# VHH binders against p49116, part 284

Target 1, 238 residues: p49116
Amino acid sequence: EGPLLSDTHVTFKLTMPSPMPEYLNVHYICESASRLLFLSMHWARSIPAFQALGQDCNTSLVRACWNELFTLGLAQCAQVMSLSTILAAIVNHLQNSIQEDKLSGDRIKQVMEHIWKLQEFCNSMAKLDIDGYEYAYLKAIVLFSPDHPGLTSTSQIEKFQEKAQMELQDYVQKTYSEDTYRLARILVRLPALRLMSSNITEELFFTGLIGNVSIDSIIPYILKMETAEYNGQITGAS
Key: E = the ipSAE of ESMFold2; O = the ipSAE of OpenDDE; V2 = 0.75 times the mean of E and O plus 0.25 times the DockQ between their complexes.

## First folded at step 20 (VHH)

Design pa7 (framework vhh_7n9e_1; at its last look DockQ between E and O 0.59; V2 from the best seeds 0.00; counts 0 for: pae E 3.1 > 2)
Fold by ESMFold2-Fast, scan of step 20:
Structure pa7 (fold): chain B 238 residues (1-238), chain A 119 residues (1-119)
Amino acid sequence: as target 1 above (238 residues)
Amino acid sequence: DVQLVESGGGLVQAGGSLRLSCAASGFRFSEYGMYWGRQAPGKGREWVSGISGDSSYTAYADSVEGRFTISRDNAKNTLYLQMNNLKPEDTALYYCAGYEYSGRPEDYWGQGTQVTVSS
């Protein structure tokens, strides 16, 4: 077997909706997030190892990790998205909701804590100057997680995760040979992804897309889309 | 129209071998991952093995690892499952399916081919 990921899988290019509105609104935020989600799903289904696991396993893996993949994508594309501006707009909206007594103080606290965790994660990745190869392999490590409940034939998933870990180690040791502790600094960031609430992510970024359904419920349909349909969602062409 | 036609099943003694084939038509076969599943009488569907579109990666259920080999011939639009050292527990209807098919559940599977392994 060759490498787990090819150069094609390292390339991760988000195309933002255009033009940017003068004032950020729910539609722009949801469209931007949707494009990142579809790009992330298309990335996953293009991996040969992922294809080999079969449709049911693919669906289960992505259902379990979509929030981790999405959050890594937010960090990787933070500059392109102007993520700090989006988060500031969300915070401003929450402050206005407090003034108008529309949301409970407990809910606002939960959402603010999520935003702070997300900002901290993105800032730590930026400070580490994580490159495209490192992002691709971190995404592979979270995608091929054998420890989610309900998975069958976890030995194959574990093998692919170990291959991702090994290839990341080889890359970091070769590319950043003078930084003995770089891999450790990168890997200790990953557990934070599992502490991020997928429900709060849905509320912040996908309110206009999902309505009364969850991202979890639409994952099987997204994974089955034709390439042209993915390209339409990723670029907004139609 | 997408069609999948399985063949190669039969009755075999424990320890024997069979080679299953799946003839695919109506789609760009080499661009899709393919897999074999099985269903024993009174049991649910079980994933057996999968292979990437380019054949670079394969995966197997723990129960068949080391005994079964999945392969494909993209020029012939055909998927194969070589089954060695068969056990009575392998008795099932075997079916092939492609990743990313849209439509009803039956669009992902052919009619299957029966494998019966006697003790």
Scores: ipSAE 0.662, ipTM 0.845, lowest interface PAE 1.0, mean pLDDT 85
Fold by OpenDDE, look of step 22:
Parts: sequence; C-alpha cells; structure tokens
Structure pa7 (fold): chain B 238 residues (1-238), chain A 119 residues (1-119)
Amino acid sequence: as target 1 above (238 residues)
Amino acid sequence: DVQLVESGGGLVQAGGSLRLSCAASGFRFSEYGMYWGRQAPGKGREWVSGISGDSSYTAYADSVEGRFTISRDNAKNTLYLQMNNLKPEDTALYYCAGYEYSGRPEDYWGQGTQVTVSS
C-alpha cells in the first residue's frame, strides 16, 4: 500500500467570510466555523483509506471525532481566522447572556473553562510551531481512532491509525532530525482534545447558524456534499 | 441515473470460490469509493469490503480478511469481489454500494446477487 496521506492532504486552506465586520457578530462566527467544519470533513473524505471503510464506518468515525478535528483546524487556522478575536467576541456575547440570567453559574463556569482550554490548546500548538504535514498526520491519527464506542471494523481502523503514526514519525525524524523528542511533544497534545466537550463547542460556534440542528445529524449530509455545493452554500449564506 | 448491477452469485460448496461483479453507470465511477455489503437471512446489512476511488486502499471486515479480495476496473466502471474459501456463514445477498456526492444523504446500491454456501 502507498502512503496514507499525500501532499494533497497537507493543504488545508480556509477561506473566511468577506468582508470581516468591525464587530464580530454571531453570524460571522458561525459562518466561519461552518466553513472550517466543512473543510475538515471534506479533508477526511479525500483520504483513500477513509474512502475504503464504507458509509457506516465513515459516518461513525466523523461523528466520534468531529470536535477534535474541528479543534485541530482551529489551531491550524488560528491566524487566518483571527481566533483570539473570535473567542473574545464569543466571551462578550456570553457576558450579555449572563446579564440576562440565561445561564446558571455552573454552566457559565463550564463554558468559560472550555474557551480557556481551546485558547490554551491553540497557543500550545503555536508554540510548538506545528507544520502542515504534522497537522495532517495528527488529524489522521484522530480520525482513525479505534477506541470510540460503537465502532465497527476496529482492526482496520487501528491499522490505518498505526500507518498515520508511522508516517508522522518518519516525517518528524526526517524533517526535524535535531529535535529528538519532537514527536513525543506533539503526540502528548492529543489528550487535550479529548477533554473538550463537543456539546459546548457546538453551542459556542454553531448554535447561531444551525439552530437546534445537531452537528451529528448533518455529518452524513456534509460527507455527501459536493465541494461546489458546499462552497455555494457558505458563500450564499454570507 | 445511477445504476449498479451485481452478478456472479450462485450456489457453491464450502471451501469453494466465487467472483462477484458490479457494473456501475450514471456517475463518475473512478472518483468515488465503493464497497460490498451483504445481508444474511434474518440479519441486518453488513459491510464486507471497501476500496478507494483510485484503488490505492482496500479494507475488509474481520470475518472475510484473508479470504476475500476487492478490486475495481475504472476503465470498465466495474467493481469486483473475489471470494475464496467460502463458508456457510458467508451465505447472503451481496450488494455493491457507493457514495452520492450530490448533496443528498442517500447511498447508491444495487439489487444484489445471492451467494449460497452449502456445508
């Protein structure tokens, strides 16, 4: 078998809504997030190993890891997205909700902690100066995770994950030969992704656009959407 | 319209072999991953094997790994499943399927071909 990922899978270019408003409203934030989500899902779809797993397995994998993929995407696209500004805007919007007594004290704490975790994770990735290849392999490792409950064909998924890990190892060894522990430093970031709530992520980034529709429910649709259609929808919604 | 037509099924003794074919039309076959599934009597649909659009990757269910081989000929718009060392538990209606990347959540699949393995 050939490599799990090719150079085409390294490219991860997010196009932001234009123009950027002076005040980042909920719609702009949700639109930006949706574009990132669609890009992440279609990235997964473009992987030959992913194509080989079948509809049910593919859907289950994406449902299980979309939050992690999305978060890695946030980290990777943090500069293009002006993520710090987006997060500040989200906090500002939350403060308005707090003043209206729409959230309990405990919920406020949970949401604020989640935002903090997101920021810290993205900052940590920036400090490590993760490159496009490393992000691609990390996303593949996250995507082909066999330890999610309810998955079928876990042996095959595990094989693909191992291949991603091996290719990452080879890349890091070749590209960063003077940094003996770079691989370890990169991989130890992955557990932080599992600590983040998909529900809170959905609430922060998507509620204003998709309403009561869950990300889980739209994943099959996104995976079967043509790129042209997705581009048309995101541009038309702007 | 998308059409998938399976063939090659039949009655075979345990330990025997069959080769299934799936003729595809109505879409750009080479751009999509394809897979074989099966449905045994009284059971739900089960994924058997899949192959990427460019044939660079294949995948198999644990129950058929080492016995079945999936392949495709994009020039002929045809998907294949070579089944060796067949077992009675492989008895099922076999169908080929693929993704529809047209913004709809529906899958494409054929009517299926019956495989019966006698003990």
Scores: ipSAE 0.817, ipTM 0.909, lowest interface PAE 0.5, mean pLDDT 90
Fold by ESMFold2, look of step 22:
Structure pa7 (fold): chain B 238 residues (1-238), chain A 119 residues (1-119)
Amino acid sequence: as target 1 above (238 residues)
Amino acid sequence: DVQLVESGGGLVQAGGSLRLSCAASGFRFSEYGMYWGRQAPGKGREWVSGISGDSSYTAYADSVEGRFTISRDNAKNTLYLQMNNLKPEDTALYYCAGYEYSGRPEDYWGQGTQVTVSS
């Protein structure tokens, strides 16, 4: 077996809906997030180690980690997405919802705390200047988590996660040889992903996607898509 | 239409060997990961082993690791499973599947190939 990821897995180019509206709306935010989600799923499916695990295992892995992959994608693509602008628009809408009594005060506090944690995570990743190779390996570490209930062949999944960790270590040591603690700084940011709530992510970015169906329920269908159909979803083409 | 034809099963004594084949047609075989599954009577399906489209990665269920070897020949559109040191608990109907169209056996596969391991 060769390297877990090749250079083709490092490329992660998000294309935004154009033009950006003068006033952000639910459709623009949802379309932007949908493109990132499908790009992330296409990325995962292209990994040979993922392909070797089979459909049931693939579905279980992605269901368990899709929010973490999505959050890493947000951090990686924050500039292209104008994520700070999107989050500011969401905050403004939340403030308007308070004035109109549309949400409970406790829910609004939960959502605002989530936004702050997301902003902190993205800022910390930007401060470290995380590169595309590092993001690719971090995503692989998150994807091949053996801890999830219901997984089969967890020893194989653990082996792949260990390989991703070793390849990240080797990459960082070669590329950033003068920064002895870079790997440690990167890895201590990963626990913050566990603080991200998938249902709040759905509320922030996916309200209106396929009515009331959750991302968790559509993952098997996303993973079965033909490559051409994926490309249409990533770019928003009909 | 996608067609998958399994062969190579049979009756074998414990400790013996068999080599299964899966002839594939109707799709671009080399572009997809492939895997073997099995189903014993009255039990659910069990994933056995998988291989990436370019053969760079293989994976095995814990129960067969070290005894079974998956391989493919993309020029012949054929998937293989070499089964060594067979045990009675390996008795099952064996079937192959591809990643993107794989589902329940009754949806996409023919009869499979029966492997029976006797003591």
Scores: ipSAE 0.388, ipTM 0.754, lowest interface PAE 3.1, mean pLDDT 84
OpenDDE, second read of step 21: ipSAE 0.809; ipTM 0.907
ESMFold2 (binder alone), look of step 22: mean pLDDT 82; pTM 0.834

Design pa70 (framework vhh_7n9e_1)
Fold by ESMFold2-Fast, scan of step 20:
Structure pa70 (fold): chain B 238 residues (1-238), chain A 119 residues (1-119)
Amino acid sequence: as target 1 above (238 residues)
Amino acid sequence: DVQLVESGGGLVQAGGSLRLSCAASGFRFSEYGMYWGRQAPGKGREWVSGISGDSSYTAYADSVEGRFTISRDNAKNTLYLQMNNLKPEDTALYYCATYEYSGRPGDYWGQGTQVTVSS
């Protein structure tokens, strides 16, 4: 078998909805987040190792890790998305909800804590100056996680995760040869992704979804889309 | 429209070999993973093997690893399964898929090809 990822898997280009409104609203935020989610799932489906596992296994893996992939995507695309501006708009909306008594104080505290964790994660990745190859392998490591409940083929998934880890190590050692501990600094950031609530991510970024459907419920349908349908979603064409 | 047509099944003695084929049409074959599944009498569908669109990666169920080999010919839009050292337990209807059955009825386009292994 060849490398787990090729140069095509390093390319991760998000196209934002245009025009950006003068005042951010839930529709713009949801469309931006949806494009990132579709891009992330199309990226996963393009990996030969992922394709070989079959769609039932693929669906289970993505259902288990979509929030981790999405959060890594937010960090990677933070500049393109103007993520700080989006988060500021979400915070402003939450403050307005407090004023109007639309949400309980306990719920607002949970949501604000999630936003702070997300900001801390994105800031840590930015400070480390994570490059496109490193992001691709980190996404592969979280995608091929053998330890989620209910998975079948766990030994095969573990082999693919180990291959992702080995190829990341080889890349970092070659590219950042002077920084002996860079890989360790990068890998210790990953456990924080599992502390992020997928339910709160859905509330913050996907409130505008038509029909009030969960991300979990639409994943099988997204994974079955033709390449043209993915391109339509990430560019805004239908 | 998408169409998958399986062939190559038959009756074979234990220890024998068969080569299954799946002729695909109606989609960009090389862009999609392909799969072989099987359904034994009185049992549910079981994933057997998968191959990436570019053939660089393959995967196998534990029960067939080392005995079966999946391959594809993208120029001919054809998927293959070479089955060696067949066992009576391999008796099943074999079918191919481009999107593996995810528990939804009708998420399969082929009729399947019957493989019967006698002791």
Scores: ipSAE 0.429, ipTM 0.723, lowest interface PAE 2.0, mean pLDDT 85

Design pa71 (framework vhh_7n9e_1)
Fold by ESMFold2-Fast, scan of step 20:
Structure pa71 (fold): chain B 238 residues (1-238), chain A 119 residues (1-119)
Amino acid sequence: as target 1 above (238 residues)
Amino acid sequence: DVQLVESGGGLVQAGGSLRLSCAASGFRFSEYGMYWGRQAPGKGREWVSGISGDSSYTAYADSVEGRFTISRDNAKNTLYLQMNNLKPEDTALYYCATYEYSGRPEEYWGQGTQVTVSS
């Protein structure tokens, strides 16, 4: 079988809502984050290996790893998103909420710790100067994680993850041949993604999306809506 | 409307082989992933195998890996499942499904084809 990812899977182009408002608001942040989430899910759906696993497995994998994929996407698209500006606006809002006694100190502490972890992750990726090929394979490694509870065909998922790891190794060793330990430096960044709370990511970036409904609950619909539009385009034509 | 029609099931002794077919219509077959699922009496539906639209990738449930082979003929709009070294535990109704409709059995899976493996 061919490579796990093709050049089309390396291309990851986020188109931001335009123009950026003078004062950041929940709507702009949520719309920006939603575009990144949908782009990430569309990216996953386009992988033939992912396609082969069937809808139930695909849904389970994305439900388990959407926060990791989203966070990798934030790091990859930090510049185009002006992520530092978004995070600064969120921090400013939290400081104002403390002054007005509107939020509990424990909640504010949790959110601030999450923001600091996110900033540290994005800064580490930027410092490593992770390229588009490396991001694509890191996303594939987290997508094809066989260790989530309740998964079927864990051996096949593990095989696809190992293939992603092998292809990343091949790429890094050929492209950055003089940097013997680059792959190790990149891979040790991944465990940090699992320490970040998906609930806090939802609160920071998706408050305006769907009332009190979780991202976990809408994932099957997001995956299906993209497929339905594609199918609409091919209906009635050979 | 998408239509999926399974065939090829039957009674076979343990260690035997069967080849299932799924005739698809109503969509551009080669552009969709396809899969086989099964349901044993008193059990929920179990995913068995899947194949990408272009046949470049296949995947299998741990319980059937090395025994079953999924394939497709895009010119004939037909999905296949070659089942070797069948076991009594493989006894089930076998269904085919497309990626687009795989979350809703009553809309996207055909009537199924019965496979019975005797001990």
Scores: ipSAE 0.473, ipTM 0.761, lowest interface PAE 1.7, mean pLDDT 83

Design pa72 (framework vhh_7n9e_1)
Fold by ESMFold2-Fast, scan of step 20:
Structure pa72 (fold): chain B 238 residues (1-238), chain A 119 residues (1-119)
Amino acid sequence: as target 1 above (238 residues)
Amino acid sequence: DVQLVESGGGLVQAGGSLRLSCAASGFRFSEYGMYWGRQAPGKGREWVSGISGDSSYTAYADSVEGRFTISRDNAKNTLYLQMNNLKPEDTALYYCATYEYSGRPEQYWGQGTQVTVSS
């Protein structure tokens, strides 16, 4: 077998709907987030190893890890999205909700803690100056996680995860040869992704677009979309 | 209209071999992963093996790893499953599958081909 990822899998280009409006609105945030989610799922589906596992396994893997993939995508595309500006707008909205007594204090605290964790994660990745190859392999490590409950073919998933880990190691040692501890610094960032709530991510980025529909419920439909439908979603065509 | 037609099943003794074929039409075969599944009498559907559209990657259920080999011929729109060292527990209706374009998760489109392994 060849490499797990090809150069085409390293390319990850988010196209934003239009120039950011002067005053951010829920629609702009949700459309931007949806484009990133669909780009992430299309990326996963394009990996030959992922295709080989079959749709039931593919669906289970993405349902388990979509929030981790999405968060890695937010960090990778933070500049393109102006993520700091989006998060500041969300914080302002939450502060207004406190003032107007619309949300419980406990819920607002949970959401604010999530935002702080997300900012901390994105800042750590920026400080490490993670490149496109490193992001691609980190996403592959997250995608091919054999330890989620209910998975079949766990030995094959583990094999693909180990291949991703080895190829990342080879890349980092070759490209950043003078930085002996770089790989360790990168890998210790990953456990934080599993501590972030997918429910809060849905509330912050997707509620305005999908209403009461969960991301979990739409994942099977997104994964089975024809290539033309995927391209339409990535570019925001309705 | 997606069509999948399986063939190559039959009766074989334990330790024997069979090669299954699946003729596909109605979609861009090389762009989609292809899969073999099976269903034994009184049991649910079991995924057996999968292959990427470009044939660069394959995957197998633990129960068949090392005994079965999946392959495809994109020029002929045909999927294959080479089954070696067959066991009585491999007795099942074998069907090929790809992604569904609308509706439910991945399912077979053909009627399957019966494989019976005697002890």
Scores: ipSAE 0.566, ipTM 0.819, lowest interface PAE 1.6, mean pLDDT 84

Design pa73 (framework vhh_7n9e_1)
Fold by ESMFold2-Fast, scan of step 20:
Structure pa73 (fold): chain B 238 residues (1-238), chain A 119 residues (1-119)
Amino acid sequence: as target 1 above (238 residues)
Amino acid sequence: DVQLVESGGGLVQAGGSLRLSCAASGFRFSEYGMYWGRQAPGKGREWVSGISGDSSYTAYADSVEGRFTISRDNAKNTLYLQMNNLKPEDTALYYCATYEYSGRPENYWGQGTQVTVSS
C-alpha cells in the first residue's frame, strides 16, 4: 500500500467569514467554528484508508473523535482564526455573567477550566512549532483510534493508526533529525485531548448553529455530503 | 438518480467460490468509497468489506479477511467481491453501498444478491 496521507491531506486551509465584525459575536464565532468542523470532516472523508472502512465504522470513529479533531484544528488554525481574541471575548462574556449572576458558578468553573485546558494545549503546540505534516498525522492518529467502544473493524483501524504513527516517526526523524526527542514531546500532548468535554466545546463554539441538537447527531449527514456541499460549507457559499 | 445493481449470487457448497458484481450509476463512482454488506435471515446488516475510490486501500471484517477480496473497475463503474472458501455462515443477502449524498440520512443500498452456502 502507498502512504496513508498525501500532500493533499497535509494542506489544511481555513477560510474565515468576511468581513470580520467590529465586535465579536456568537454568530461570527459559530460560523468560524462550523467552517473548521466541515473542513475537518471533509479532510477525514478524503483519506483513502478512511473511505475503505464501512459506513457504521466511519460514523462511529468521527462521533468518538470529532472534539479531538476540532481541537487539533483550533490549534493548527489559531493564527488565522485569531483564536486568542475569540477566547478572550468568551472569557469577558463569562466574567460579565458572573457579575450579573446569570449563570451557575459551577457551570462557569467548568467552562473556564475547559478554556484553560484549550489555551494550554494550543500554547504547547505553538511552542513545539508543530508543522502541517505533523498536524495531519496527529489528526490521523486520533481518527484511527481502535479503542472506542462499539467499533466493529478494530484490527483494520489499529493497522491504519500504526501506519500513521510510523509515517509520523519517519517524517520527524527525516525533517528534525537533530532533535532526538521531538516525536516523544509531540505524542505526549495527545492524551490531553481526551480530557476536554465535547459538550463544553459545543456550548462555546456551536450554540448558534443547531440549537440544542448535538454535533454527533449531525455527523452522519455531514459524512454523506457531496464534495461541492463541503466546499459550500467551508467557504460559506451556497 | 443513484442506482446500484448487484449480481453473481447463487447456491454453492462449503469451500466453494463466488464472484459478486455491483453495477453503479448516477454518481461519480471513482470519487467515493464503496463497500459490501450482508444480511442473514432475521439479522441486521453487517459490514463485510470496503475499498477507497482510488483502490489504494481496502478493509475487511475479521470474519472474511483472507477469504474475500474486494476490487473495483472505475472505467466500468463496477465493484467486485471475490469470495473464496465459503462457509455456511456466509449465507446472506449481499449488498453494495455508498454514502455519497447529503440531505438523506439513509445510505444508498442496492436490492442485493442472495448467497446460499450448503454444508
Scores: ipSAE 0.605, ipTM 0.823, lowest interface PAE 1.3, mean pLDDT 85

Design pa74 (framework vhh_7n9e_1)
Fold by ESMFold2-Fast, scan of step 20:
Structure pa74 (fold): chain B 238 residues (1-238), chain A 119 residues (1-119)
Amino acid sequence: as target 1 above (238 residues)
Amino acid sequence: DVQLVESGGGLVQAGGSLRLSCAASGFRFSEYGMYWGRQAPGKGREWVSGISGDSSYTAYADSVEGRFTISRDNAKNTLYLQMNNLKPEDTALYYCATYEYSGRPESYWGQGTQVTVSS
């Protein structure tokens, strides 16, 4: 078999809604996050190994890991998104909500802890100067996780994950040959992704969705979209 | 306008072989993953095998790995399943599906082709 990912799968280009409003609002944040989510789903579906798995398996994998893929996407696209500005706007909104007694202190603490974990993750990735190939393979490792509850065909998923790990190792050893421990530093970042709550991610980034439906409920529909529909969503049709 | 038509099923003895075909039309075949699924009498549907659009990757259910081989001919818009060392428990209606239309009503899947393996 050829490589798990091709150069086309390394390309991950987020197109932001334009123009950026003078004052960030929930709708702009939601639109930006939705574009990243659709880009991430389209990316996953374009992988030949992912295409080879059955639809039920694909749906289960993405439902289990969408928050991890999304968070990796936030880190990778932090500069394009001006993520620090978005997070500052969210923090400002939370502070105003406290003053107006609109949210409980316990809930605000929970959400702030999530924001701090997200900032720490993005900062760690920035400090490591993770490149596009490394992000692509980290996403593949996360996507092909055989250890989620309820998965079937786990042997096949595990083989694809191991292939992703092997190809990441080969890339890092060749590209960063003088940094013997780079791969280990990169891989130890991944467990932090599983500690982040998908429910809080939905609250922070997807509150503007019509009907306030859960992300895992819409994933099967997103994965079934034709290529033209994906292009429309990720370039500004919504 | 998407249509999938399966063929090649039949009755075989345990240990025998069959080759199934699925003729596809109405979509850009080479851009989509393709799948074989099966449904035994009175049982639920089971995913059997899948292949990427470019044929670079294949996947198999544990129950058929090493015995079945999935392949495709993109020039002919045709999906194949080579089934070797067939077992009685492989008896089922076999149908093909695409990623876009997998799990949709039968209007987007073929009617299937029956495979019966005698003990």
Scores: ipSAE 0.584, ipTM 0.816, lowest interface PAE 1.7, mean pLDDT 85

Design pa75 (framework vhh_7n9e_1)
Fold by ESMFold2-Fast, scan of step 20:
Structure pa75 (fold): chain B 238 residues (1-238), chain A 119 residues (1-119)
Amino acid sequence: as target 1 above (238 residues)
Amino acid sequence: DVQLVESGGGLVQAGGSLRLSCAASGFRFSEYGMYWGRQAPGKGREWVSGISGDSSYTAYADSVEGRFTISRDNAKNTLYLQMNNLKPEDTALYYCATYEYSGRPEGYWGQGTQVTVSS
């Protein structure tokens, strides 16, 4: 078999909604996040190893890891999204909610801690200057995670994750040959992704899209979309 | 529109071989992953094997790895499953399916072809 990822899987280009509003609002944030989610699902679906695992396994993998993939996407696309501006607007809204006594203090604390974790993660990735190949392999490592509850065919998933890890190692050692500890610095960032709540991610970025349904419940539908439908979602065509 | 038609099943003795075929139509076959599933009497459907659209990757259930080989001929829109060293526990109705086809959130499954392995 060939390499796990091809050069086409390194390309990850988010197209933002146009025009950008003068003032950030929930609809713009939700649309931007939805485009990133759909881009991430289309990316996963395009991987030959992922295609080989079958419908139930594919759906279970993405349901288990969508928040990790989405967060890696936020870090990778932080500049295109103006993520720091979006997070500042969310923080401002939360601070106003405290003053107006609209939300519980405990809930606001949980959300603020999530935002701080997200900012720290994105800052650490920026500091390491993670490139497109490294992001692609990190996404593959989290996608092919064999340790989520309820997965079947875990041995096949583990083999694909191991291949992703080996190809990342080969890439980093070749490209950053004088930085002997770069791979270790990159990999120790990954556990932080599992500490971030998918429920809080949904509240921050997908308010108004999901309504009474969760991201987990819509993932099978997103994975079944044709390329034209993905492009329509990504570019905001309707 | 979309059709998946399986063939090649039959009765075979333990240790024998069979080759299953699935004729696909109504979609861009080479752009989608394909898989084989099976259903034994009184059991739900279980995944057996899958193959990427470009044939570069295959995957197998632990129970069949080393004995079964999945392949496809994109020019003929046909999916294959070569089954070697068959065991009585391989007895089941075998279905082909695609999970990346749009239009149906549950995917599309064929009617199946019966494989019976005797001792």
Scores: ipSAE 0.539, ipTM 0.819, lowest interface PAE 1.8, mean pLDDT 85

Design pa76 (framework vhh_7n9e_1)
Fold by ESMFold2-Fast, scan of step 20:
Structure pa76 (fold): chain B 238 residues (1-238), chain A 119 residues (1-119)
Amino acid sequence: as target 1 above (238 residues)
Amino acid sequence: DVQLVESGGGLVQAGGSLRLSCAASGFRFSEYGMYWGRQAPGKGREWVSGISGDSSYTAYADSVEGRFTISRDNAKNTLYLQMNNLKPEDTALYYCATYEYSGRPEDSWGQGTQVTVSS
């Protein structure tokens, strides 16, 4: 069988809402995050290996790893999103909430620790100068994780993950031949993604989008959308 | 309107073979993954196999790997499941489905085709 990913799966282009408001608000942040989420879901669905898995299996994979995919997307698209500016606005909002006694100190601490972990992750990826091919394969490794509870067909998922790992290794070895330890530096970044709370990601980026419904709960509906609906969500045309 | 019509089931002895077909209409068949599922008496629905729209990738449940082969003919809008070395435990109603247009509840996938394997 051919490679796990083609050049079309390496392309990952986020279109931001325009114009950017003078003062960042929840609407702009949520719309930006939603576009990245839909782009990530559409990307996953375009992979032939992912398509070959049964609907329940591939839906379960995305439900289990959406936060990891989203976080990799944030790192990959950090500059086009002006992510540092968004995070600074969130921090300012949280500090104002403390002053007005609107949120508990413990909750603020959890959210600030999450923001710090996110910044550390994005900074480490930027420092490594991760390219588009590397991001695509890291997302594939995360997507085809056989170790989430409740998965069926774990041997097939593991086979696809191993194929992603092998193709990443081949790419890095050929492209960065003089940096013998680059692959190891990249792969040791992945465990940090599982330390990121999906609940806190929802609060930071999806307040107002999901109302009383979690991202996990809407993933099956997003994955069932037709291509035209994805294009509308990704470009903001609808 | 998506329509999926299964055929090719029947009664066969253990160790025998059958080939199932699924005729699809109402969508761009070659652009979507296709799947076979089954439901045995007294058991929940089980995913059996899947194939990408371009046929470049296939996947199988552990219980059928090495014995079943999924394939498709995009010119005919038809999905196939070649079942070899059948076992009594393969006895089930077999359904085809596509990812994006698979209905809920699961019985909306079509009537299925019955496979019965005698020991």
Scores: ipSAE 0.592, ipTM 0.823, lowest interface PAE 1.5, mean pLDDT 86

